# VH-VL binders against Small ribosomal subunit protein uS7c (rps7), part 22

Target 1, 178 residues: Small ribosomal subunit protein uS7c (rps7), of Euglena longa (Euglenophycean alga) (Astasia longa) (p14760)
Amino acid sequence: MSTRKLQKRKILPNDSIYNSLLVSQTINKILSKGKKNIARYIFYKSMQNIEKIKNENPLDIFKKAVDNATPSIELRTQKRKKGQISKISIKTKLERRNKIALKFIINSAKKRSEKNIIQKLQGEILDAYNNTGAAVQKKEEIEKSKSPVNNNKKFISKNKKSKNKKQKKRLKRKKNIY
Short names: E, the ipSAE of ESMFold2; O, the ipSAE of OpenDDE; V2, 0.75 times the mean of E and O plus 0.25 times the DockQ between their complexes.

## First folded at step 14 (VH-VL; framework fv_ifabotuzumab)

Design y2 (from x2 with heavy chain G57R S103D, light chain G28D A50D; at its last look DockQ between E and O 0.02; V2 from the best seeds 0.00; counts 0 for: pae E 15.4 > 2, placed apart)
Fold by OpenDDE, look of step 14:
Structure y2 (fold): chain C 178 residues (1-178), chain A 124 residues (1-124), chain B 107 residues (1-107)
Amino acid sequence: as target 1 above (178 residues)
Amino acid sequence: QVQLVQSGAEVKKPGASVKVSCKASGYTFTGYYMNWVRQAPGQGLEWMGDIRPNSGRTNYDEKFQGRVTMTRDTSISTAYMELSRLRSDDTAVYYCARETSGDWYYDSYYFDYWGQGTTVTVSS
Amino acid sequence: DIQMTQSPSFLSASVGDRVTITCRASQDISSYLAWYQQKPEKAPKRLIYDASSLQSGVPSRFSGSGSGTEFTLTISSLQPEDFATYYCQQYDSYPYTFGQGTKLEIK
């Protein structure tokens, strides 16, 4: 039984230009078909343009944009008994919520009417910075959802308990073989 | 076949306005940006601006802001460039040029077809 | 604005010569560069796009290279019909800008 070495989750390093994990995460979200250099170019060029337009630190602008697009809750689809699907509100860590915000920004940028991806991205970032645009709207929609907020404690505990139970069962099976 | 046919030569006085037309055929007019480029006699090429025909959204070079107006009539697949408050240094050949379509990530945005040019002469 | 600087502005060459024209951008434009040929009283004709892609129908003696800030157009063996003015153009960002041009004349 080949003990698949738990591939250590490669810690995503900070980006080399802004020394920011958020920037690295964003570049990875932009990434398509493994072309990391293109993703970097798109992001950094957008930031340069933003800097030129605002005459401010583009990283601060970007952080504010992400913050404005970051929802306070996450909506998850829960499959209930008898095939019923319900949406539940879950409190998640800020890191997860930031990832959701980045998804909103990138997806919204793709749908913009500007000519190229750089302009679309910079446009969406600037709109988000101003607490406008489709990304912020998506955030607001999530927050306005009347879905009951389920405390994450019960979901994490069940998954941990299930993993621990499976691990304990595996360990017990190994002990009974010897 | 893609064709861009421009209006004929114009002679104008300083302070007047000129409106050049560019009729497109052989493709979906609303699917491509239309650019305007001019060239003064014996000089290089100068980008003036572009228009997105589906929405009418325009981008102008700052040099021409306030004097240039780009419009389109989608019903006849025609783009227009109007330049007002003409000066002698506006004497040039004006070209319309189609820009390739691009949406995301891998698309290029270069000029693939050009009109034949319209000579505009501004003289007192 | 992105400034495009071509060199040389004038070039004299003979049929059969190898000719090289350079274009420098004031900032990184990746590969968003095109080369045009223009003959007198004619509209520009695109030769190269995306820095190195040959336009369909253009002879293989034309080639483009470069990325970032330095770009080159090369004619491997000059033909009589190649005597014209050549322009580079960036389409990385607004406003789009052209080089000042290179006039290629018969020696």
Scores: ipSAE 0.034, ipTM 0.627, lowest interface PAE 3.6, mean pLDDT 86
Fold by ESMFold2, look of step 14:
Order: structure tokens, then sequence, then C-alpha cells
Structure y2 (fold): chain C 178 residues (1-178), chain A 124 residues (1-124), chain B 107 residues (1-107)
């Protein structure tokens, strides 16, 4: 085999338009592997539409939206075999938090009722920017739940109706721990 | 209840091909990668590749590139692995295994459910 | 490719013993490691995921630890049903790779 190999968590270059790692991460999250060109078009078009609506730098709007959808989550302290305590690196911690917020925004956007995915994505970003919408609601639900307990317990959350939404919401159980 | 049910045992001659099926039930088939892992008699586990069922995109271990084809039929929730130009050292038990979709705190990609295995015997 | 090396390849122990199996990765895989148990003529069964998280329904005598490149599976009080072969697996990057296995025999 060559020295070059595919990595599941390969370091991404910044995107070519905004020179932003966050944008590159977002594009990778919009669609599954192999649809990068379509995901790029969807994201950049949404950003162009946001700029037209807000007359502001759309990257700053997007960063605030992501911040608003990012839960405050403590990471478990990992212990090295010889008793040394190690923590996940700052880079790894930021990557995990970004992934959570981006998942909330993208999955919430897909469930919106607008006519096409570009309008769905821009609507969710603008809602999250205003500290509202389904992605921010998911973030708030996570922040209220207790820390994950040992592997013999499951996450349970009370349904909560937001003041801007009529439907009840439930936090889904974690798929791989019973 | 999540289940992965594989097709029955097969006996093949060198140079032939084999196609093993893996029928999934009890979950949304298109939401999870399907992996194929084999185990030669008395040997360890060897990852062959995966497929994303919603798109059909595959990743193969280079060792099998050019001989393996992984496909799926989403209408019947079934994944397939075909191995061509069989040789005697392809004699093994072949497993399908569902990859987790991750969790909402961390990305995790381990295998949570396995099929029962399909024995493929390649006799000279 | 990330090479996974288990130690020992074979282990013989008595009921009640504390048993430790180690797994070393050729590069940093963070905590993206699972442990599987396989009994003869059965599919592998996941015991531990993310290095230290115990799978639901697995007895508490099983535990995992480690991060980076060095990991351990521990059975605190060996039982007769723990006769099996144990495998570690990394899922940090493609291709996913397994250790060569540790065969545990109960005396």
Amino acid sequence: as target 1 above (178 residues)
Amino acid sequence: QVQLVQSGAEVKKPGASVKVSCKASGYTFTGYYMNWVRQAPGQGLEWMGDIRPNSGRTNYDEKFQGRVTMTRDTSISTAYMELSRLRSDDTAVYYCARETSGDWYYDSYYFDYWGQGTTVTVSS
Amino acid sequence: DIQMTQSPSFLSASVGDRVTITCRASQDISSYLAWYQQKPEKAPKRLIYDASSLQSGVPSRFSGSGSGTEFTLTISSLQPEDFATYYCQQYDSYPYTFGQGTKLEIK
C-alpha cells in the first residue's frame, strides 16, 4: 500500500470562498460521502441568500448561528494506563462540539417545510442566529439533561414545548447503549 | 429487534464468484453503513469494506479492490457482497455487521450488530 | 494502515483470576477502539466500545481502559464462560483493522 491513505477524520482544508474550516466542516455534513460538489453549491447558495436578506457578512451570521446551537458539554476525563490523566486535545474538543452543532442545524433544516433544501438551510441558519429554531431547541434540551451515566443507563428527557412551537418534542434514546 | 440474516453456506470452485446476502430488519436500513468482515478457519477477523445504503457508495480494503463488489437493494433492506476470482485462501466465514451512526455527543463507528455468518468454501 | 497488535496471543488462566489483554495501535487512534469476544462457531460480540464504555448486558467484570496507542481489556474475576478469543478493533480511519486475537483458555 502507498503511504497515503484515506482517513475518516482527515484534516480538512479551509473552503475556497470564505477561507473557513467551519465552512468546510459544514459542507461535509450536508450530504453523505461523495456528494461534495452538490453540498458546496447548497451551502454557498444559502450563504448568498442570507447576505442578501441581512446585508451583513454571512460568515459572521453563520458563526453566531453555530455558537447558539453549540451545547455546553463536559468531556469525560480519560485516564492513561499508567495513571496519568489525559484530556482530549483542544482541537479534538472543538471538533466534537462543532460536529454536534452542525448536526443539529443540518438535521433540523432537513425537517423544515420550505420548498427546497437551500431555503431550508438558510431558514435554519437565520433562526439559529436569532437564538431560536429547532437546532437551538435541541441544544437547550441537551444542556438540561443530566450527564451521561454509566453504560447501564439511558438518556431520558421530558418533552418540552417551546413558546414558539406547538408540538411536543422528545429527546431520542442513544442508539448503541441500552 | 435489530436482525441481520445472511444467506446460506456456499461451496465454490477456484475462479468462480460468490454473492452473499444480508437482510436487515428492525431498523431504518438506509441510516447505517453496512460492513463486511471475513474470518478464515482458525484465523482472525479481516475487514473487507463497507457500503452506505442510501447512496450505494463503497469503501474497500485495497487487498480486495478489483475483486469485491458491495451492493444493496433498499426496497428489501438487503446488502450484498460479491467476491470474484475465488481462490482457496478465500475459504472463510463472511459476516455482515452494522456500523453505528454515532451518538449525539461523539462520533463512533464501531459495529453493534452482526449477521450469523456465511461459510464459503473454495475447493480446488 | 493502522496496525493493531495484541498481547498475549494465548493466555491460560484459572477461574477467579484477574486477566489483562493489551492492544497497541501503530498510531494515535484517540479512543476509537472496540473489544469483541468470539466463542467457537459464533459471530463476534461487542464487549467494550470507545475504549472504556461497557456494552449493555455485558457483565461488570469486563472493563476497558486506555487512549492514544495503548489499550487494555480486563476481566476482574474470570468465569468458565469467558473461554473465548478476544479481538480489538480500531475505527479511527480506513481501513478498519483488528488485532490478531487473544485466545483465552480456562484451566
Scores: ipSAE 0.000, ipTM 0.442, lowest interface PAE 15.4, mean pLDDT 78
ESMFold2 (binder alone), look of step 14: mean pLDDT 89; pTM 0.905

Design y3 (from x2 with heavy chain N59Y S103D, light chain G28D S93D; at its last look DockQ between E and O 0.02; V2 from the best seeds 0.00; counts 0 for: pae E 16.4 > 2, placed apart)
Fold by ESMFold2, look of step 14:
Structure y3 (fold): chain C 178 residues (1-178), chain A 124 residues (1-124), chain B 107 residues (1-107)
Amino acid sequence: as target 1 above (178 residues)
Amino acid sequence: QVQLVQSGAEVKKPGASVKVSCKASGYTFTGYYMNWVRQAPGQGLEWMGDIRPNSGGTYYDEKFQGRVTMTRDTSISTAYMELSRLRSDDTAVYYCARETSGDWYYDSYYFDYWGQGTTVTVSS
Amino acid sequence: DIQMTQSPSFLSASVGDRVTITCRASQDISSYLAWYQQKPEKAPKRLIYAASSLQSGVPSRFSGSGSGTEFTLTISSLQPEDFATYYCQQYDDYPYTFGQGTKLEIK
């Protein structure tokens, strides 16, 4: 049996230009591990181009783009009296959420028609920043399938004329007004 | 850019309740946890709990459990903290503080913007 | 609960001095530690996050170090505007907790 202190999960180093973990994660997802210098060049050049176009902090633009492409997943686990693992659980769920958005942005960028991957990536980031583009479309599709009443979706679809969450809520609590 | 503007000072009697508001602007309100921190006169900072504006979920420090209620109204980007059954040792300045990143949790989870504070005085 | 203990509670120093404040956690919090500066009648101001990352707009004379259970805030050359109370705060696990504060006064 080991007497070693329980070690914390290793944290991926922030990127060297923006000092951002999100940027490091993005670079890792653009290309395989053996091409990381090329992935850095692609991402940083896209960000430089975005800065020229928007004349704004490109990291803030990128963060908003990722947020817009992120499915609406609850940010933290519901409270427990002493939930000692709750922050770790929330952190893992947030990592998964960012990973999903990054996958949508990168995969959508690859399918674009621009000349090269740098222009493809910058175009997708700018579209996502504006709440448009294929990555945001993928996010919206995921959110539709995850609706609060998803468990009863089949029953609701069979009653198409009355399928309305707003109408359903009003019928349950409506008092006679007349 | 980011601003947190709190409601005005309150004077309450023991046994009453107080509800402090914190109106947020300059950012996406539902993207960041909102924390409440208090500071008794001449004392240090004491964390009370947080609220997740997206879901409305809360986590309270156990010393306030049963007396504190944190809520929000996302339509006006406002968080609320209500403390009931007030006693004289609840006299303090109450701050709201935005926690960085529910979305960018790898960047940090410290409190990057604070409200101006709301003085609550509980006196007989 | 994770207890945060600052040392010293009170510090008297002169402009130009190098000042060191220590914060000790009752358990390993990795690098999930922030430092705040608070002036009288003001809300705390963010200085450092992740134990050593300097917040944008904070003068480079401020630095942080440490990991695990012991952390240090250093001011390399004290300026008149640095006289304030300093707090460390852990954000590794609920409930979030602050150190008791270190009041830095001019002497």
Scores: ipSAE 0.000, ipTM 0.445, lowest interface PAE 16.4, mean pLDDT 77
Fold by OpenDDE, look of step 14:
Structure y3 (fold): chain C 178 residues (1-178), chain A 124 residues (1-124), chain B 107 residues (1-107)
Amino acid sequence: as target 1 above (178 residues)
Amino acid sequence: QVQLVQSGAEVKKPGASVKVSCKASGYTFTGYYMNWVRQAPGQGLEWMGDIRPNSGGTYYDEKFQGRVTMTRDTSISTAYMELSRLRSDDTAVYYCARETSGDWYYDSYYFDYWGQGTTVTVSS
Amino acid sequence: DIQMTQSPSFLSASVGDRVTITCRASQDISSYLAWYQQKPEKAPKRLIYAASSLQSGVPSRFSGSGSGTEFTLTISSLQPEDFATYYCQQYDDYPYTFGQGTKLEIK
């Protein structure tokens, strides 16, 4: 039984330029195939361009853009009895909602018409800052979804029960070895 | 197989116009930017501009603004470059070149396929 | 406009030699650099993209390095078919610009 060592969740450090966890998270989302330097360049260059255009702190602009794209709820797919799939609205932590916002911004940027990736990202950030663009539209679509907000209590309880059951099984296995 | 086939050699007088064609095959024509690059005899490569076949949007080098027109016919997967008010220093081989479509993060906007070139000679 | 400066403009070498060509950009272009090989009366052929990525089908004796403003193309062991003109190109910003070229000749 290969004891998969629980890989310690490496705490993502703040970025070196803006000292921001949000920036680090964004760079990691941009990251593909391990080319971290390219991802950094894309993000920082887009921020530099934004700074020049707005003549304001690009980090503040980016934060506002993320806030504008951050949904108040998360939609999750729930499998119901008899093979029916329904979408339910769940209240999630702000950190999770910010991750969703970043996903919206990055995915929307990819679909923009600008030729250069830097320009695409820059454009989407600026649109989001202005409470416009595809990322913000996605947020609005989620918020308009009339799905009943199921109180997270039942979903958290199943995951806690599963973790507790795994922990109890681990504890029982340890007791049987002694 | 991706192929770019250009029109034949042209001889023009100063002040005339020339239109070079580039027929694309082996890929989705509207999915890639088409660039035009020229090379004077014994000289280096000079980028002229590009066209986005899907929208028809163009970007021209300032050097050629007002004289160059890039167009496309999507029905036959053909790009066109027209240069007007020709002068002797326009004598060159003209190339069409496909630009790679950079996926997000795979930003490789280099020219991966080239036409065979079209020689344009401007002589009095 | 971003200016690309290649050095040297002319290079004489022998088969088996290690050859290095340099390209300098007037501003930081990160890794948005490509290298092309051109033989007489032929269209340019792509060798390297993203400063250091080798194109499929290009011999491994070709390599690219550098980032920012300084870039190099290296041929580890020159072959007879490698005598040609080489160009760097930036695609960081419009207008796209080429280096002036390096003509590699047989010594």
Scores: ipSAE 0.028, ipTM 0.613, lowest interface PAE 5.4, mean pLDDT 85
ESMFold2 (binder alone), look of step 14: mean pLDDT 90; pTM 0.922

Design y4 (from x2 with heavy chain S101D S108T, light chain G28D S30Y; at its last look DockQ between E and O 0.02; V2 from the best seeds 0.00; counts 0 for: DG spot H101, pae E 14.2 > 2, placed apart)
Fold by OpenDDE, look of step 14:
Structure y4 (fold): chain C 178 residues (1-178), chain A 124 residues (1-124), chain B 107 residues (1-107)
Amino acid sequence: as target 1 above (178 residues)
Amino acid sequence: QVQLVQSGAEVKKPGASVKVSCKASGYTFTGYYMNWVRQAPGQGLEWMGDIRPNSGGTNYDEKFQGRVTMTRDTSISTAYMELSRLRSDDTAVYYCARETDGSWYYDTYYFDYWGQGTTVTVSS
Amino acid sequence: DIQMTQSPSFLSASVGDRVTITCRASQDIYSYLAWYQQKPEKAPKRLIYAASSLQSGVPSRFSGSGSGTEFTLTISSLQPEDFATYYCQQYDSYPYTFGQGTKLEIK
């Protein structure tokens, strides 16, 4: 029985240039095939360009862009009895909602018409900063979805029950080995 | 198989214009940038500009701004480069080159297929 | 504009030799660099993209390395068919620019 050592969730450090966790999270979202330096290059070059264009602190611009793209709710797919799939609106932590916003920005950037990936990202960030663009549209679509807000209490309880059941099973397995 | 076939050699006088064609086949023409690169005799490669066939958007090197016009006909998958006010130093082999358009930054924006080249000679 | 400087401009070598060509960019282009081989009266052929990625069908004796401002093309063991002119190209930003070329000749 390969005791998969629970890999300690490595705390993501702040980025070295802006000293921002958000920036580190963004770089990790850009990251593809483990090439972190490329992701850094893309992000920082985009930020440099934004700074030149706006003549303002690019981090502030980026934060505002993320805020504009951050939905107030998260849509989750719930499997109902008899194979029916429904979307449920859940209130999630701001951190989670920011991650969703980053996903929207990055995915929308990829679909832009600019030639260079740096320009695509730059363009999407600037549009989001102006409360426009595809990322913000996605946010708006989520917020307009009339899905019943299910109180988080029931979903958290099932995940806690599942974790507790796994922990109880692990504890029972340890007791049976001694 | 991807192929880029260019028009034949041209001889022009100074002050004239030349239009070179590049017919693409074996791929979706509108899905890739088309670049133009020239090479003077015994010299290196020089990028002139590019065109996005789906939109017709162009980027030109400033050196050629005002003299170069890049166009396309999507119906026949053909790109065109027109150079006006020709000079003797415009004598070169002109190449069309397809630019890759990958899904992400790892394999994008390099020239993967080239035309055979078109020799343009400008002589009095 | 980004200037690309190749070194050397001319190189004489023998079959079996290890050959190294360098390319320097006037600014940081990270890995947005390609290497091309050109034979007389032929269009350039792509060898390397993204600074170190080998093009499909290119022999493994070719390799690219570097990032930022310094790049290297290496031929581990020179073959007769490798005598040609080589060019680096940046595609980080417009206008795209090439190195001046390196002519590899038989010693």
Scores: ipSAE 0.024, ipTM 0.598, lowest interface PAE 7.0, mean pLDDT 85
Fold by ESMFold2, look of step 14:
Structure y4 (fold): chain C 178 residues (1-178), chain A 124 residues (1-124), chain B 107 residues (1-107)
Amino acid sequence: as target 1 above (178 residues)
Amino acid sequence: QVQLVQSGAEVKKPGASVKVSCKASGYTFTGYYMNWVRQAPGQGLEWMGDIRPNSGGTNYDEKFQGRVTMTRDTSISTAYMELSRLRSDDTAVYYCARETDGSWYYDTYYFDYWGQGTTVTVSS
Amino acid sequence: DIQMTQSPSFLSASVGDRVTITCRASQDIYSYLAWYQQKPEKAPKRLIYAASSLQSGVPSRFSGSGSGTEFTLTISSLQPEDFATYYCQQYDSYPYTFGQGTKLEIK
């Protein structure tokens, strides 16, 4: 029952401006465990600045940015008894792809030349929203190499072209961002 | 304000094909799976497959594999379902249905909004 | 395929009655079950997700319970507008499958 309840439970921000689980996960990735107050400030200020620039709902902008930075690549799955792939297992693989996109956005933002981390993050989000920038470039590089994303030691592909097309139909999954 | 508007009714002969459209509005089209479900007259619901609008990737029920093609045009927020080699038992109402946000939380993958349905009649 | 079997196929009841509809899965689907209501010539409407979670905007007289292979939909005090066909649907594994439906007739 603990696994079933965990899979059913949605983690919501305790005082989130946006009521978004994606935002909560992004804040967790900005700095590291133990510095949540600073990470929240950085993210929310970046979102406020984005709203001023675009005059649009910044959560929708962020969702599209993450979607644009999410690679479309096959991941190794575990077969269920009877050979079917559980939607739960597929959802776990999709979650890992979204985490990859967040990693690309945050790490790419840190390497930008703007004056402070808030401006760096907003710039990377806006670039990814427009389907440009270093995070999207990293996503495209992974897709061009056709390499499966590493999911623990078992599955590593080279930087060279290696088409993983035979597994693609089995690993099709849902990808949604709110 | 989420809305799914489907194309109009179709009458087809056996052996032909049909392509049903589903135009989405009021949400980010690429953020949600689109599903296709049909219902024969007086019968229950039958899932046909889904499509990820961002990538175009699909999953089909094996009953339709080889006859169904699901596609989308993200520039006009429209999903399509094409069923080929029609036969009389393909007569049904065809629905598109949006799946809830497929976030990394895995308890939200049910159908929250449905199109109005497209009646396809296959008559000899 | 995961087979979903609803019981009963037809149900007749009076306004104010408590009504229960059951749904059995051929294998463990944990809590990945939804309930839909469909009126004649209309698209299905969502009622319950995750076996027991009430969809926003659905009257509180609707409730769901169960896990694993057995699930129930309960209407605590039947209203005239509740005449419809009800479907359960599993979303644990592809292909998604529906129960055959329960037609609820108001006396």
Scores: ipSAE 0.000, ipTM 0.476, lowest interface PAE 14.2, mean pLDDT 77
ESMFold2 (binder alone), look of step 14: mean pLDDT 90; pTM 0.911

Design y5 (from x4 with heavy chain G104D E108S, light chain G28D; at its last look DockQ between E and O 0.02; V2 from the best seeds 0.00; counts 0 for: pae E 15.6 > 2, placed apart)
Fold by ESMFold2, look of step 14:
Structure y5 (fold): chain C 178 residues (1-178), chain A 124 residues (1-124), chain B 107 residues (1-107)
Amino acid sequence: as target 1 above (178 residues)
Amino acid sequence: QVQLVQSGAEVKKPGASVKVSCKASGYTFTGYYMNWVRQAPGQGLEWMGDIRPNSGGTNYDEKFQGRVTMTRDTSISTAYMELSRLRSDDTAVYYCARESYSSDWYDSYYFDYWGQGTTVTVSS
Amino acid sequence: DIQMTQSPSFLSASVGDRVTITCRASQDISSYLAWYQQKPEKAPKRLIYAASSLQSGVPSRFSGSGSGTEFTLTISSLQPEDFATYYCQQYDSYPYTFGQGTKLEIK
C-alpha cells in the first residue's frame, strides 16, 4: 500500500479579480487565515494604486516583481537535517520557489516606513519591479552565497567585454563571492 | 530565448555506450532541472530521468537504473546523458527538456523547452 | 509507476470540428498533468500545464480539464495546424510518465 499524497496538498482557486493563482497565493501569505477579507482588500488596493501610478497592467507589474525577487538557484528546505523520500523532497523544493519570493516581498514591505500597509506593499512591489528594494536585495544575497565559483572568474575578455570593463569592473579587491 | 542544442546523431553496436550532450543558453543553467526523454521509432515518449545542475543530483526511472548516467558541466552550461550496455531496443531519438520554473506552485514540473533530439541507432 | 492511458489512439477529423482527447491515470495525480503537441520530426511542444492552464502563446481553442484520474484535452474548432500527435504526462510522482499518444489526422 502507498499513500497517494507525498505532501499535504492545498487546492487554491485563482483570485476573483485577476484570475491568477499567484495573486491567490500572495493574499494567503499577507495575513493569517482569520483575516482573509482584509488581506484581499490590502492586496487589491495596492494593485489599484500601482495601476494608477504606472498606467500599466498591474498584474504584469506584479509578475515581474515576483520574478525579480525569485532566487534562480535551487533552495533546499531550511533545517532539513535528514533527507526526505526523494519524491517528496523534490516536489517540496519546486513548490518553494514562489513562496520564497512572496515571503521576501511581504516581509520586506512590512518593514517599510510608509504610512500604512497598503502603501508599504505597493512600494515594495514597485521597487521589486524596478529590480531594487529589500526583497530583491535578499534574493541577491541568497544567490551570491549559494552560487558555485566559476573557474573563469576575473578573466579579462579580449573581445566585446574589454570595452565595458571600464564601467562594470570593480577595482582592486579580494575575490568576490556570489 | 531559451535554447537547448543537442549533439549529433550516433550509430552504435550492441554492448556499447553513448553519451548525448545538451547545451543550454538563454537562462541560468543551474536554476532548472534538466530531463531526458526518449522516443523509439513510431512510439511514444518515455521519461528516463532528470538532473539538478546545481548539485548534480539525479533521479532515474528504474527501467534505466544501473545503465544510465546523467551529468553536467556548469562551466559550459551542458547536460549529458550516457546510456551503457546498449541493446537494439535502445534505438530512439533522445531529447533533453528543461523543467519549468514558473511562479505558479502547481505547474513547476512540466517541460517547457526541448532540445532538437539526438538519433541513436543501435544495430548489430 | 503511474500508468497514463490515452483515448482514442487514433482520431480522424475535419477542420472546424470539436475534438476531445481523454487521459486516464492509474492513480490519483490531483492536477499534476501536462499536455504536449508533437508534429512529425519535431520535439514536443507544451500546451497545457496543471491540467487546465494554457501556456502563453497557445491558441484559446485549446482547453484542458480534469482532476484525480480523468483528464481531457479539447480543441474547440480544429485548425489545419492542429493535426499532430498529442501526449499527456503526469508529474505527480517519479518516474514521470506519458500517455501512449493520440494521433490526430485530417479527413
Scores: ipSAE 0.000, ipTM 0.445, lowest interface PAE 15.6, mean pLDDT 77
Fold by OpenDDE, look of step 14:
Structure y5 (fold): chain C 178 residues (1-178), chain A 124 residues (1-124), chain B 107 residues (1-107)
Amino acid sequence: as target 1 above (178 residues)
Amino acid sequence: QVQLVQSGAEVKKPGASVKVSCKASGYTFTGYYMNWVRQAPGQGLEWMGDIRPNSGGTNYDEKFQGRVTMTRDTSISTAYMELSRLRSDDTAVYYCARESYSSDWYDSYYFDYWGQGTTVTVSS
Amino acid sequence: DIQMTQSPSFLSASVGDRVTITCRASQDISSYLAWYQQKPEKAPKRLIYAASSLQSGVPSRFSGSGSGTEFTLTISSLQPEDFATYYCQQYDSYPYTFGQGTKLEIK
């Protein structure tokens, strides 16, 4: 039984230019085919363009854009008995909700009509900053979904129980080897 | 098979206009930008502009602004480039080139197919 | 406008030689660079896109490298059919611009 080495969760460092974790997370979402330099280039050029257009701190603009695209709830798919699939609303941490917002911004940017990917990203960020665009629309759709807010207690408990059971099994296996 | 077929050679006088056509086949015409590039005799390649066939939106090099008009007819999958107020230095081979339009971040925006070229000669 | 400068403008080589052509951009264009081959009285043919991606159907002896402002096209072993003019192009921003070209001639 190959003891899958617990991959140490690599702590994502802040970006070197804006000293922001949010920026690092965004660059990682832009990342395709392992080309991190291109992802950085796309993001930083978009930010430079935004700075020129708005004559304001591009990081502040970006933060506001992310905030505008950040949903208050997360929709999760729940498999019910008899093969029925339902969507449930879950209250999640702000960090998770920000990640969802970034996903909305990046995915919406990709679908924009601008030719250049830098312009697409720039356009979506600016629209989101203005509380418009497809990313914000997606947020609004989630918030309008009348799905019953299932209190997180049952979902968190199953994952904690599964993690605890795996940890207990690992500890028992270690005790039986000595 | 993707093909771009351009109109025949043109001889024009200075001050006249020329309209070159590029008929596309073998793909969805509205799905890709069409670019125009020219090459003077013995010289390099020069980008003139592009058109988005679905919307008709255009981008022109400033050098040609006010003299070039790019259009399309989607019903016959044909792009057009018209250059007005012709000069002797406009003598060149004019190419249409399809630009790949992919929704992918990195793999888009290169000229993958070219027309055979149209020779335009401007002489007094 | 972004200026693209190729070096050399002319190159003489023999069949079997390793050939390298360089292209410099006046500003950082990341990997938004393509290489074209053009034979006399023919339209240009794309060889490389995204600075290092080989076009389908292009022989593996062709390779592209570089990022930012410095780029290279390499032919590992020159074949008779490779004698042509080569152009780099940036597509980072409008207007798109080409290098002045490199004419590769038989020695």
Scores: ipSAE 0.040, ipTM 0.622, lowest interface PAE 3.3, mean pLDDT 85
ESMFold2 (binder alone), look of step 14: mean pLDDT 91; pTM 0.926

